# VHH binders against Pleckstrin homology domain-containing family G member 5 (PLEKHG5): the designs that were tried, part 4

Target 1, 101 residues: Pleckstrin homology domain-containing family G member 5 (PLEKHG5), of Homo sapiens (Human) (o94827r584to684)
Amino acid sequence: QLLLEGSLRMKEGKDSKMDVYCFLFTDLLLVTKAVKKAERTRVIRPPLLVDKIVCRELRDPGSFLLIYLNEFHSAVGAYTFQASGQALCRGWVDTIYNAQN

## First folded at step 1 (VHH)

Design O02 (framework vhh_7ocj_1)
Fold by ESMFold2-Fast, scan of step 1:
Structure O02 (fold): chain B 101 residues (1-101), chain A 120 residues (1-120)
Amino acid sequence: as target 1 above (101 residues)
Amino acid sequence: QVQLVESGGGLVQAGGSLRLSCAASGFTFSDYAMGWYRQAPGKQRELVAAIYSGGDTRYGDFVKGRFTISRGNAKNTVYLQMNSLSVEDTAVYYCAAEIYWDSLGEYDYWGQGTQVTVSS
């Protein structure tokens, strides 16, 4: 049950921002990145369970924060995503929120 | 809604000066590295100058010593002061915005470009 897919840019911790292609399903989010040599996409993070995501639109237009919780509801990951526009960003945040409900 | 709007381009005689401005809106300007690129007809787009959020700068070899990039965070504007212009500086100049910690040529936003023509 694929809900939304598309290109985003992602930052995690101190790492440089990177181009990703994300697939949002009813139960999980997959983050992939194109491999330059093979032109293939590979999953670059373990699947992020929708029920363990805290998602919030940021003040920077077109950007949102995604905090990932472990089984004890403790934050174990934080990702900043940037969409190509404010409307697409709102679409991602809204679709993630709706998948959680 | 993110916008970069360039101004200050035009026709100038060799040896003259121009100052380009790029007004940014729709994002937190102070968090982004800003750059100027140029592209002449039939040539590849090349870096003219970049200024990082902290104020550090980089210049392309052909403009070092003649051009100066600066930013005004209070006005959300980046500037390019171009001195001692030559015919070889004729190009469309593009403003670009890039997050400081992502400096590998993947720009988040680009302006529409402003034409600079230097005649002799």
Scores: ipSAE 0.000, ipTM 0.087, lowest interface PAE 15.0, mean pLDDT 78

Design O03 (framework vhh_7ocj_1)
Fold by ESMFold2-Fast, scan of step 1:
Structure O03 (fold): chain B 101 residues (1-101), chain A 120 residues (1-120)
Amino acid sequence: as target 1 above (101 residues)
Amino acid sequence: QVQLVESGGGLVQAGGSLRLSCAASGFTFSSYDMGWYRQAPGKQRELVAAITSGGSTRYGDFVKGRFTISRGNAKNTVYLQMNSLSVEDTAVYYCTAELFYTDWSGEDYWGQGTQVTVSS
């Protein structure tokens, strides 16, 4: 089931920020980006399974950190997301936490 | 007060070389990761090369082996050496500065861009 969707800005590792459109389902998070005409939004990262995500709000009031774990519980990805406001950021973090229960 | 000023762009024939420079001012250059992005007409902006404050480098797939990024902390400048240029490298090239890869403090900076045109 789709729980939440919307525009975010994402930073991964040393890459510059990119505009993304994310879909949070009960079991996974899809990160997508707008592509050239004739194609709808492109999925730019493998699906992130909700049970392998560690999510934390950051000091910056509109941002949260998402760490992705492999099957051995080792961190294999770190993504920083920025919402357009603090309330939207809290919405993303809360919905992810609820999906993990 | 923070500025990134690109230079070195221009017109060059296929197979030629260009060296881009980005002069930075208004911040502690040595603490920032620096990078180059490019955007051709009608295309999305893409990563060309990046160099961390510690000197580690990474490159976009289409330029690996042809382009080299470097930095001169004493001169507050980042460079992009472009060899074996092809028509497909024609784009506006942008310089970037970021404070740590996970820092969202709002201290990311972009230059105005410099045009690179490669003719056949």
Scores: ipSAE 0.000, ipTM 0.109, lowest interface PAE 14.5, mean pLDDT 79

Design O04 (framework vhh_7ocj_1)
Fold by ESMFold2-Fast, scan of step 1:
Structure O04 (fold): chain B 101 residues (1-101), chain A 122 residues (1-122)
Amino acid sequence: as target 1 above (101 residues)
Amino acid sequence: QVQLVESGGGLVQAGGSLRLSCAASGSIFSDYAMGWYRQAPGKQRELVAAITWGGSTRYGDFVKGRFTISRGNAKNTVYLQMNSLSVEDTAVYYCAVDLPYFEYGTDEYDYWGQGTQVTVSS
């Protein structure tokens, strides 16, 4: 079941921020990117299993942290997402938290 | 080390209210989630309410509209305001803390309190 979708800006490590379109399902999060010349989207990260996500709202308004864990519960990925506003950010964090339960 | 101090449990009559408090000791500098679970005799432990450091909340279906979880200003204390209590709310209530990512589990909270008894009489 699809729970939430929308545009976010994503930063990973020292890479520059990129515009992404995310789809949150009950079991996984897909991070996609639109192609410039066509009405297509491309999955740009392996599917992120909801049960392996640590999600925390950041003190900066409108941003949240997403840490991905491997099978040993060690962090193997970290992403900062920025929503267009604080309410949308809280919506993402809350929906991810609800999907984990 | 994180230690949890729970308070506010007790005996109350049906229709009454109680406020539970849980304080995490030490210097907690990272964002973390805290929550309340409960367990009645012979039943499984179930989620009552949870809150992130930023204030996002989650509630069990059986308490929506009656219970409210909130954070103190220091963000290391959470409260559970329990209104319109019924006999079915009788349980031991446990405070739980999710720590920073390097110590975080998937669905288990890393630290649990010893529990506070809540008894609702008819």
Scores: ipSAE 0.000, ipTM 0.120, lowest interface PAE 17.5, mean pLDDT 75

Design O05 (framework vhh_7ocj_1)
Fold by ESMFold2-Fast, scan of step 1:
Structure O05 (fold): chain B 101 residues (1-101), chain A 124 residues (1-124)
Amino acid sequence: as target 1 above (101 residues)
Amino acid sequence: QVQLVESGGGLVQAGGSLRLSCAASGFTFSSYAMGWYRQAPGKQRELVAAISSGGYTRYGDFVKGRFTISRGNAKNTVYLQMNSLSVEDTAVYYCAADTYIEVYGSETWEYDYWGQGTQVTVSS
């Protein structure tokens, strides 16, 4: 079931920051390219399983970190997300925590 | 269009002070984190100071206690107050803007926008 969706900016490793539109479901997070009017939504990363995500709010009040783990509990991906404000950022972090429980 | 214009660089004697300014245009300044980087000849570009959209500050190890970063959202300007300058501070100083500027250990994220740089030369 869909819990939260919205626009974020994402940075991964050495890649440039990009506008993304994310869909958080009870079991997974989908990261898509920014949705434009009459444009087809494109998933740009493999689905991130909620039970393999480590989520932390960052010092900048509008941003949070996602670390993705493999079956051996090793980090295989790290993503930072910037929301348009702290309340929205807190909403993302809290909803991810709720989905994990 | 996005523009970042640095000013305030120049020649100064060791122990002196300089204040750098970076005037920003073409984006919603208050929503962006702002940073200062420097690059000396033959060295890699390094973080000097950063200030988040929420006002949280970070400093490079070599400048902590001597430099202060601040922002004036009403004027779309970020400032770097440089005190107790040494010859080792000689470099081109670059202004940068990003929606997210954070430091992980000693590493820094790449910036969305960069200025052209302003030269700072400290003589003995």
Scores: ipSAE 0.000, ipTM 0.147, lowest interface PAE 14.4, mean pLDDT 78

Design O06 (framework vhh_7ocj_1)
Fold by ESMFold2-Fast, scan of step 1:
Structure O06 (fold): chain B 101 residues (1-101), chain A 119 residues (1-119)
Amino acid sequence: as target 1 above (101 residues)
Amino acid sequence: QVQLVESGGGLVQAGGSLRLSCAASGSIFSIYDMGWYRQAPGKQRELVAAITSGGSTRYGDFVKGRFTISRGNAKNTVYLQMNSLSVEDTAVYYCARDFGWEYLSDDYWGQGTQVTVSS
């Protein structure tokens, strides 16, 4: 079931921020990126299982951290997401938290 | 799962006061924008008051100057102080943990507490 979708900006490590469109389902999060030439949306990261996500709202308003764990509970990915506003950011964090429980 | 439990409702006479409390469990309370809503029989649920994680407040026009919302992050509780109550304030009062996103799940709402104002 689809719980939430929308545009976010994503940063991974030292890379520049990129525009993404995310789909949060009850069991997974899909991160997609538009391809300008064909305006096709493509999945740019393997599906992130909700049970493997650690999500925390950041002090910077409108931003949250997402850490992805492997089967050994080791961090294998870390992403910072920025939403259009503080309420939308809280909506993402809270919906992810609820999907995990 | 976050649970919200309202308390403090009851029967009061017009001109009286009540203080409602909403206790949150199982969550990081301090990061949420909290709200109080009410629903009278036959009417839609409406925003009474809201308070952001940073403490900024917003009130419905019908309660400005009479009601005050506040939060106690140490107790994971949001409060609604209701003064100068009128019969028109009779409703079930609901607590919500994010007033901008409460439509996403019933888990965003408490069960509600009845407030009845007589004569």
Scores: ipSAE 0.000, ipTM 0.104, lowest interface PAE 16.7, mean pLDDT 77

Design O07 (framework vhh_7ocj_1)
Fold by ESMFold2-Fast, scan of step 1:
Structure O07 (fold): chain B 101 residues (1-101), chain A 121 residues (1-121)
Amino acid sequence: as target 1 above (101 residues)
Amino acid sequence: QVQLVESGGGLVQAGGSLRLSCAASGFTFDDYAMGWYRQAPGKQRELVAAIYSGGSTRYGDFVKGRFTISRGNAKNTVYLQMNSLSVEDTAVYYCAAWTEYFLGPDSYDYWGQGTQVTVSS
């Protein structure tokens, strides 16, 4: 079931921020980016299982942190997402928490 | 090493406009939220406007519709355009930079020295 989708800006490590379009399902999060020539979206990260996500709102409104864990509960990925506003950011965090329940 | 240098403050008449600039150096500007705070005599320092690394903005209720914050990442500069100024806007305006996430043990909030804005009737 699709729970939430929308445009976000993503930062991973020291890489530049990039525009992404994310789809949150009951069991996974897909991070996609538009393919200019094909005029379609493509998945740019392996699917992120909701059960393996640690999600936290950041100090400033509009941003949240997502840490991805492996089967040994060790962090193997960290992403910062920025929404266009605080309400949308809270929507993402709340929906992820609800999907984990 | 980290520096925030404000400019553009001064004396202006009520109803006038003023543009503040803050030039930043010594950190990765694109990764930081930037903002303007103000402090009038006898009052607490309060948030005027903030602009996050992704471009979203936040304003204090008393300045909505009158002030506009913007950033120039190529110049490592944040701006505050102040329109329809009133005597109540008289304060020292401070530039601030802060991380939206943990960047390491040495990540701290940074503050400029402040610039005086005086609005006369």
Scores: ipSAE 0.000, ipTM 0.124, lowest interface PAE 15.8, mean pLDDT 80

Design O08 (framework vhh_7ocj_1)
Fold by ESMFold2-Fast, scan of step 1:
Structure O08 (fold): chain B 101 residues (1-101), chain A 122 residues (1-122)
Amino acid sequence: as target 1 above (101 residues)
Amino acid sequence: QVQLVESGGGLVQAGGSLRLSCAASGFTFSSYAMGWYRQAPGKQRELVAAITSGGDTRYGDFVKGRFTISRGNAKNTVYLQMNSLSVEDTAVYYCAKEYVFIDYEGSSFDYWGQGTQVTVSS
């Protein structure tokens, strides 16, 4: 089931930020290319399994860190997401925690 | 609800063989690494063998060349073939699903089955 969706800005490693549209389901997070009006979304990263995600709110207001772990607890991906505000950021972090638990 | 049920343990003489099975349910089995751990009385729990979702394997130093881990994704089952058993292999063997969440204490842990006793007599 879909739990939360919305626009975020994503940073991966040293690359520049990009506009994304994310869908959080009970079991996975999909990162898609930002929806532009009537255009279709495109999945731009392999699905991120909720059970493999470590999510932490960052000191930068409105931003959170998402670390993706492999089967042996090693970090294999790290993404910084920026929401349009602190309340929306808190909503993403809380919903991910609820899906995780 | 993650459930892991081990079977195949028992008593065997040194030099003998046993095959352990772990039936898994409550998660997408093919997407996760599975492992076998063991714990002998008075010892820390140690990794025996692990197998990734893609089939790559890893073994503890004391069992390399003697034990083989495998998985049957169609049956949601992981296996441990134990050959050339020695008294030092006597332990409770636990099936584990890797738990990938790391809390603020820096701990990571696995979902564990109930365990199956393996006893090797000299």
Scores: ipSAE 0.000, ipTM 0.099, lowest interface PAE 18.9, mean pLDDT 78

Design O09 (framework vhh_7ocj_1)
Fold by ESMFold2-Fast, scan of step 1:
Order: C-alpha cells, then sequence, then structure tokens
Structure O09 (fold): chain B 101 residues (1-101), chain A 122 residues (1-122)
C-alpha cells in the first residue's frame, strides 16, 4: 500500500540538489523526477527496499539522511532529502520507521 | 485473470460532461491503485487521475478542478467524472491497475484496459 508521497529535494554526493517526487510504499521507496510539458514522471533510482534503508534526521532544518545497504549490509548509496518544513521531514522519517517495523 | 473494461466514452460538445467507468474482474480492486491515463494522437500517454488503495487521489495539473476520480459502490469499479470538457481533452482514455502507481514511463501498470475514445467537438 502507498503510505506517503510528496515533493522533496535530493542531494547525492557532491552534486547539486534536484527536485524529486517520492512514493513510499510498505515495502519500498520510489524516487521519481517530474518531466515538464509531458506531465509525466520517471523513476530515477532503482527501487529502495524499506528493509535495506537506514534513515536519520539531520541537524539542517527539514532534512534527513537515507543510506542504502546491499545484501552484505554495506552502504552502496547515500542520499540527503530536504522537505518543505520540519514537520513534513518528521513525517517522512516516522513513516519510514513504521514501514520497517 | 484480471480484466479491466472501460465504458462511458463518446462524442460530446465543448463545455459538456462525461463519466467514464472501469469495471475490474478478479479480486484485486481493494488492494490495488486504480488510474486513468489518456493518449491523444501524436502525444505520449499521460496520467489523468489516480486513486490509491488507501483512498488518496492524484490528478494531472491540466485536469485539476475539472475531473474527479472515485471508487463506486460496486467494489470493483472506478469512475472518472469529466466536467467542462474542451477539445484538448480529446484522446483515448485507459483504465489501469497497479500496486505501484507512478507516472507511466518506467513502471507500467500491472493491468490495462483496452481504452475508450473520448472526442470533444466545438
Amino acid sequence: as target 1 above (101 residues)
Amino acid sequence: QVQLVESGGGLVQAGGSLRLSCAASGSIFSSYAMGWYRQAPGKQRELVAAIYSGGSTRYGDFVKGRFTISRGNAKNTVYLQMNSLSVEDTAVYYCAASRYEVWIEDYPSDYWGQGTQVTVSS
């Protein structure tokens, strides 16, 4: 089932932030990027399995860190997401935690 | 096993209204997201509206305020109420069912209807 969706800004490594639209399901997170004019969205990262995610709120207002693990529990991806406001950020982190439990 | 059958399409004059219906066979309706997509000649297929298993809805920006998606009293039916139609709404409309409802290119829906034609004349 779909638990949460919305606009976020994503940063990966040293690259600049990019606008994304995310869908959080009970088993996975999909990260998409809107395409203007066509009004369609493409998935820009492989699906992120909820049980492979380590999520933590950051000191920056309205931001959280997402680390993705492989089958050996090694980090293979790291993303910073920024929400429009601290309450929305808390909502994302809490919903991810609930999906993991 | 699962089939989606659309109905309600046709010819209508600008400013008019139509209601599309999509009847799903098989026992997936309550757990699946249902959506309406459209494709006009020479254009790519695009999301019109979606209703997720939890009841949340999503609309394409070009139809917000004019179209409404809903689940019917029949557990296996989804509707698209189309108001204030314009010639730009002319397209083949498709019903779709998916556990993962994302806009079209990378993750196609699990099930698709065959489409119903909507033509808006001036």
Scores: ipSAE 0.000, ipTM 0.153, lowest interface PAE 13.3, mean pLDDT 78

Design O10 (framework vhh_7ocj_1)
Fold by ESMFold2-Fast, scan of step 1:
Structure O10 (fold): chain B 101 residues (1-101), chain A 121 residues (1-121)
Amino acid sequence: as target 1 above (101 residues)
Amino acid sequence: QVQLVESGGGLVQAGGSLRLSCAASGFTFSDYDMGWYRQAPGKQRELVAAITSGGSTRYGDFVKGRFTISRGNAKNTVYLQMNSLSVEDTAVYYCATRWYDLSNPYEFDYWGQGTQVTVSS
């Protein structure tokens, strides 16, 4: 089921920042490209399985880190997300943690 | 919380210079784009200058060659050096920051309270 959706900004690697619209389901996170808050153009990253995600709220206000692991517990992807406020950021992190339990 | 505090505004004679500073706190400054906007009474806010996290700069057409934007990541501060000021530069100058956004390349998310610059003839 869909647990949370919304507009975020995403950084992957060095100097790659973009507006995204994310859908968090009980089993996976989908990252899509957004033109405006409610619109979605396409899925821009492979689906991220919730059980392979390590999520950490960052000291930067409204930002969290998402590390994607393979079966050998090696990081194969790292994404930094920024929400439109600290409360929304906490909501994303908490909902991901709850989905992992 | 994100805080932007402008300083250095004031009254100056036409042909003079001012340097504005914006002290940033509450975020990893080096990862954010910084910008200066201005708004004169009864006018819309307009871009004066912007500097990316990587140091690339952009200027509004009417300030090119006169104004210079720079950043000091170690001090979490962005600067605007304003030379050859004219009466038309009179406005409230706002510091702004954003995480770079490809779909909205000129939109800024967080704003300071502004500092008044008045240029007399």
Scores: ipSAE 0.000, ipTM 0.183, lowest interface PAE 16.0, mean pLDDT 81

Design P01 (framework vhh_sonelokimab_d1)
Fold by ESMFold2-Fast, scan of step 1:
Structure P01 (fold): chain B 101 residues (1-101), chain A 124 residues (1-124)
Amino acid sequence: as target 1 above (101 residues)
Amino acid sequence: DVQLVESGGGLVQPGGSLRLSCAASGRTFSSYAVGWFRQAPGKEREFIGAISGSGGSTYYAVSEKGRFTISRDNSKNTLYLQMNSLRPEDTAVYYCAAKPYRWLYTSPSEYDYWGQGTLVTVSS
């Protein structure tokens, strides 16, 4: 079941931010490239299993950190997401938390 | 809020097995992810494993994967740690801990509620 979707800006490492459209389901998070609705959406990262995500709010307004772990608890992905505001950021973090716990 | 009480610790011989229990009291146990940690004298607290609130996902320290199994029974508000093939190096005080909101299952600092600990001694 889909729990939350929306536009975010994603940063990986020191690379420039990119516009993404994310879909959070009860079991996974899909990160897609922001495209016009008439075009087929493109998943740009492998599906992120909710139970493998470590999510943390950042001090920067409206931003949160997402770390993806493998079965050995090693980080295999780290992403910073920026929402349009603090309330939306809180909504993303809370919904991920509720899906995990 | 949740209070945690560990039990089941004791003396066990090398190669033996032991099951620890952690009884939770408070509002909503299923809303908390729960982990097991241990601390030997003179060492830092070490992560063993954690289980999500629903029980749907488990996370283990690489060194303990396969020997230790975490489970929970939310209807009984109880968390378990099954320990097999115990070694003298497993001698430690074992703690259960719960977190309601913070992330990073392996860090003791992310857990807001802790039990008092139960001593496990592995010796012949």
Scores: ipSAE 0.000, ipTM 0.146, lowest interface PAE 14.2, mean pLDDT 78

Design P03 (framework vhh_lunsekimig_d3)
Fold by ESMFold2-Fast, scan of step 1:
Structure P03 (fold): chain B 101 residues (1-101), chain A 120 residues (1-120)
Amino acid sequence: as target 1 above (101 residues)
Amino acid sequence: EVQLVESGGGVVQPGGSLRLSCAASGFTFSSYALYWYRQAAGIERELIASITSGGRTNYVDSVKGRFTISRDNSENTMYLQMNSLRAEDTGLYYCARKYWLGTHYPFDYWGQGTLVTVSS
């Protein structure tokens, strides 16, 4: 079931921040290219299984960290997401935590 | 939770007016085109009006000049102002958000519908 979706800004490693549109389901998170005018989007990262995510709200207001683990429990991805405000950021983190329970 | 909720339907006489509302939650409302569909007895659900994220509108010929679609991005709500209502406008009115993940995965969301009855 789809729990939450919305625009975020994503930073991976030393790369520049990019606009993304994310879909959070009960079992996975999809990161897609930012929605502008099209009613279609492209998934830009492999699906992130909710049970393989380590999520932490960051000190910077409106930002959270997402670490992705492989089948060996090793980190294979680290992403910083920025929401348009603290309330939306809290919503993303809380919904991810709820999906993990 | 991603949701669309319609309201504003009712019973009205021919020539009357109604305003329908569609309240949205759980997604970035301003980023999506939104749609009003109508389901009448014995006919397939048809698209009657659309509004893009930029505010461009389109209407089926039978309602053009009588119905006006609009959106309020600050309130996450889409509206359908229905004027000069006719018996053939009777039906269930659905709001919808249509979206594709690639070519094979439609992510369409529909409200529960609101009933409009034009009766004389």
Scores: ipSAE 0.012, ipTM 0.458, lowest interface PAE 8.0, mean pLDDT 85

Design P04 (framework vhh_7n9e_1)
Fold by ESMFold2-Fast, scan of step 1:
Structure P04 (fold): chain B 101 residues (1-101), chain A 121 residues (1-121)
Amino acid sequence: as target 1 above (101 residues)
Amino acid sequence: DVQLVESGGGLVQAGGSLRLSCAASGFTFSSYAMYWGRQAPGKGREWVSGISGSGGSTAYASSVKGRFTISRDNAKNTLYLQMNNLKPEDTALYYCARLSYWPYTKDFDYWGQGTQVTVSS
């Protein structure tokens, strides 16, 4: 079941921020990106299982951290997302929390 | 200036039904997952039900599953809890709340004043 979707800006490690369109389902999060010249949309990260996500709102308004864990509870991915506003950021974090429970 | 105002509580006999409402203001309602919680006399607060911002996903505590239905009307900024087959142990002050920003804690922010539900045998 689709819970939430929308545009975010994503940063991973040393990479520059990129525009993404995310789909949050009850069991997984899909991160997609448009290919600017061809206007194609593609999934750019393996599906992130909701039960392996650690999500926290950041001090910077409108930003949240998403850490992805392996079977041993070790971080194997870390992403910072920027929403268009503080309320939308809060909505993403709260909806991820709802999906985990 | 976030406000949550619960209503619809009252006295009902066991086996009866009530519908609770929560009027939300001061934030973009459709962007937040919402919860109903309750606190019985002499007990701590407990989670009852939750609903995603879109209304597409719901969750229920085992004690109420099959009897209670959570829903929302995003155009009216209102959250609902339909309570059927009420039991004396459902007697509590019922609150609506937004989910917290910490996914590990299952805490709530912006609890309303609550609406009292009393179920007699």
Scores: ipSAE 0.000, ipTM 0.118, lowest interface PAE 16.2, mean pLDDT 77

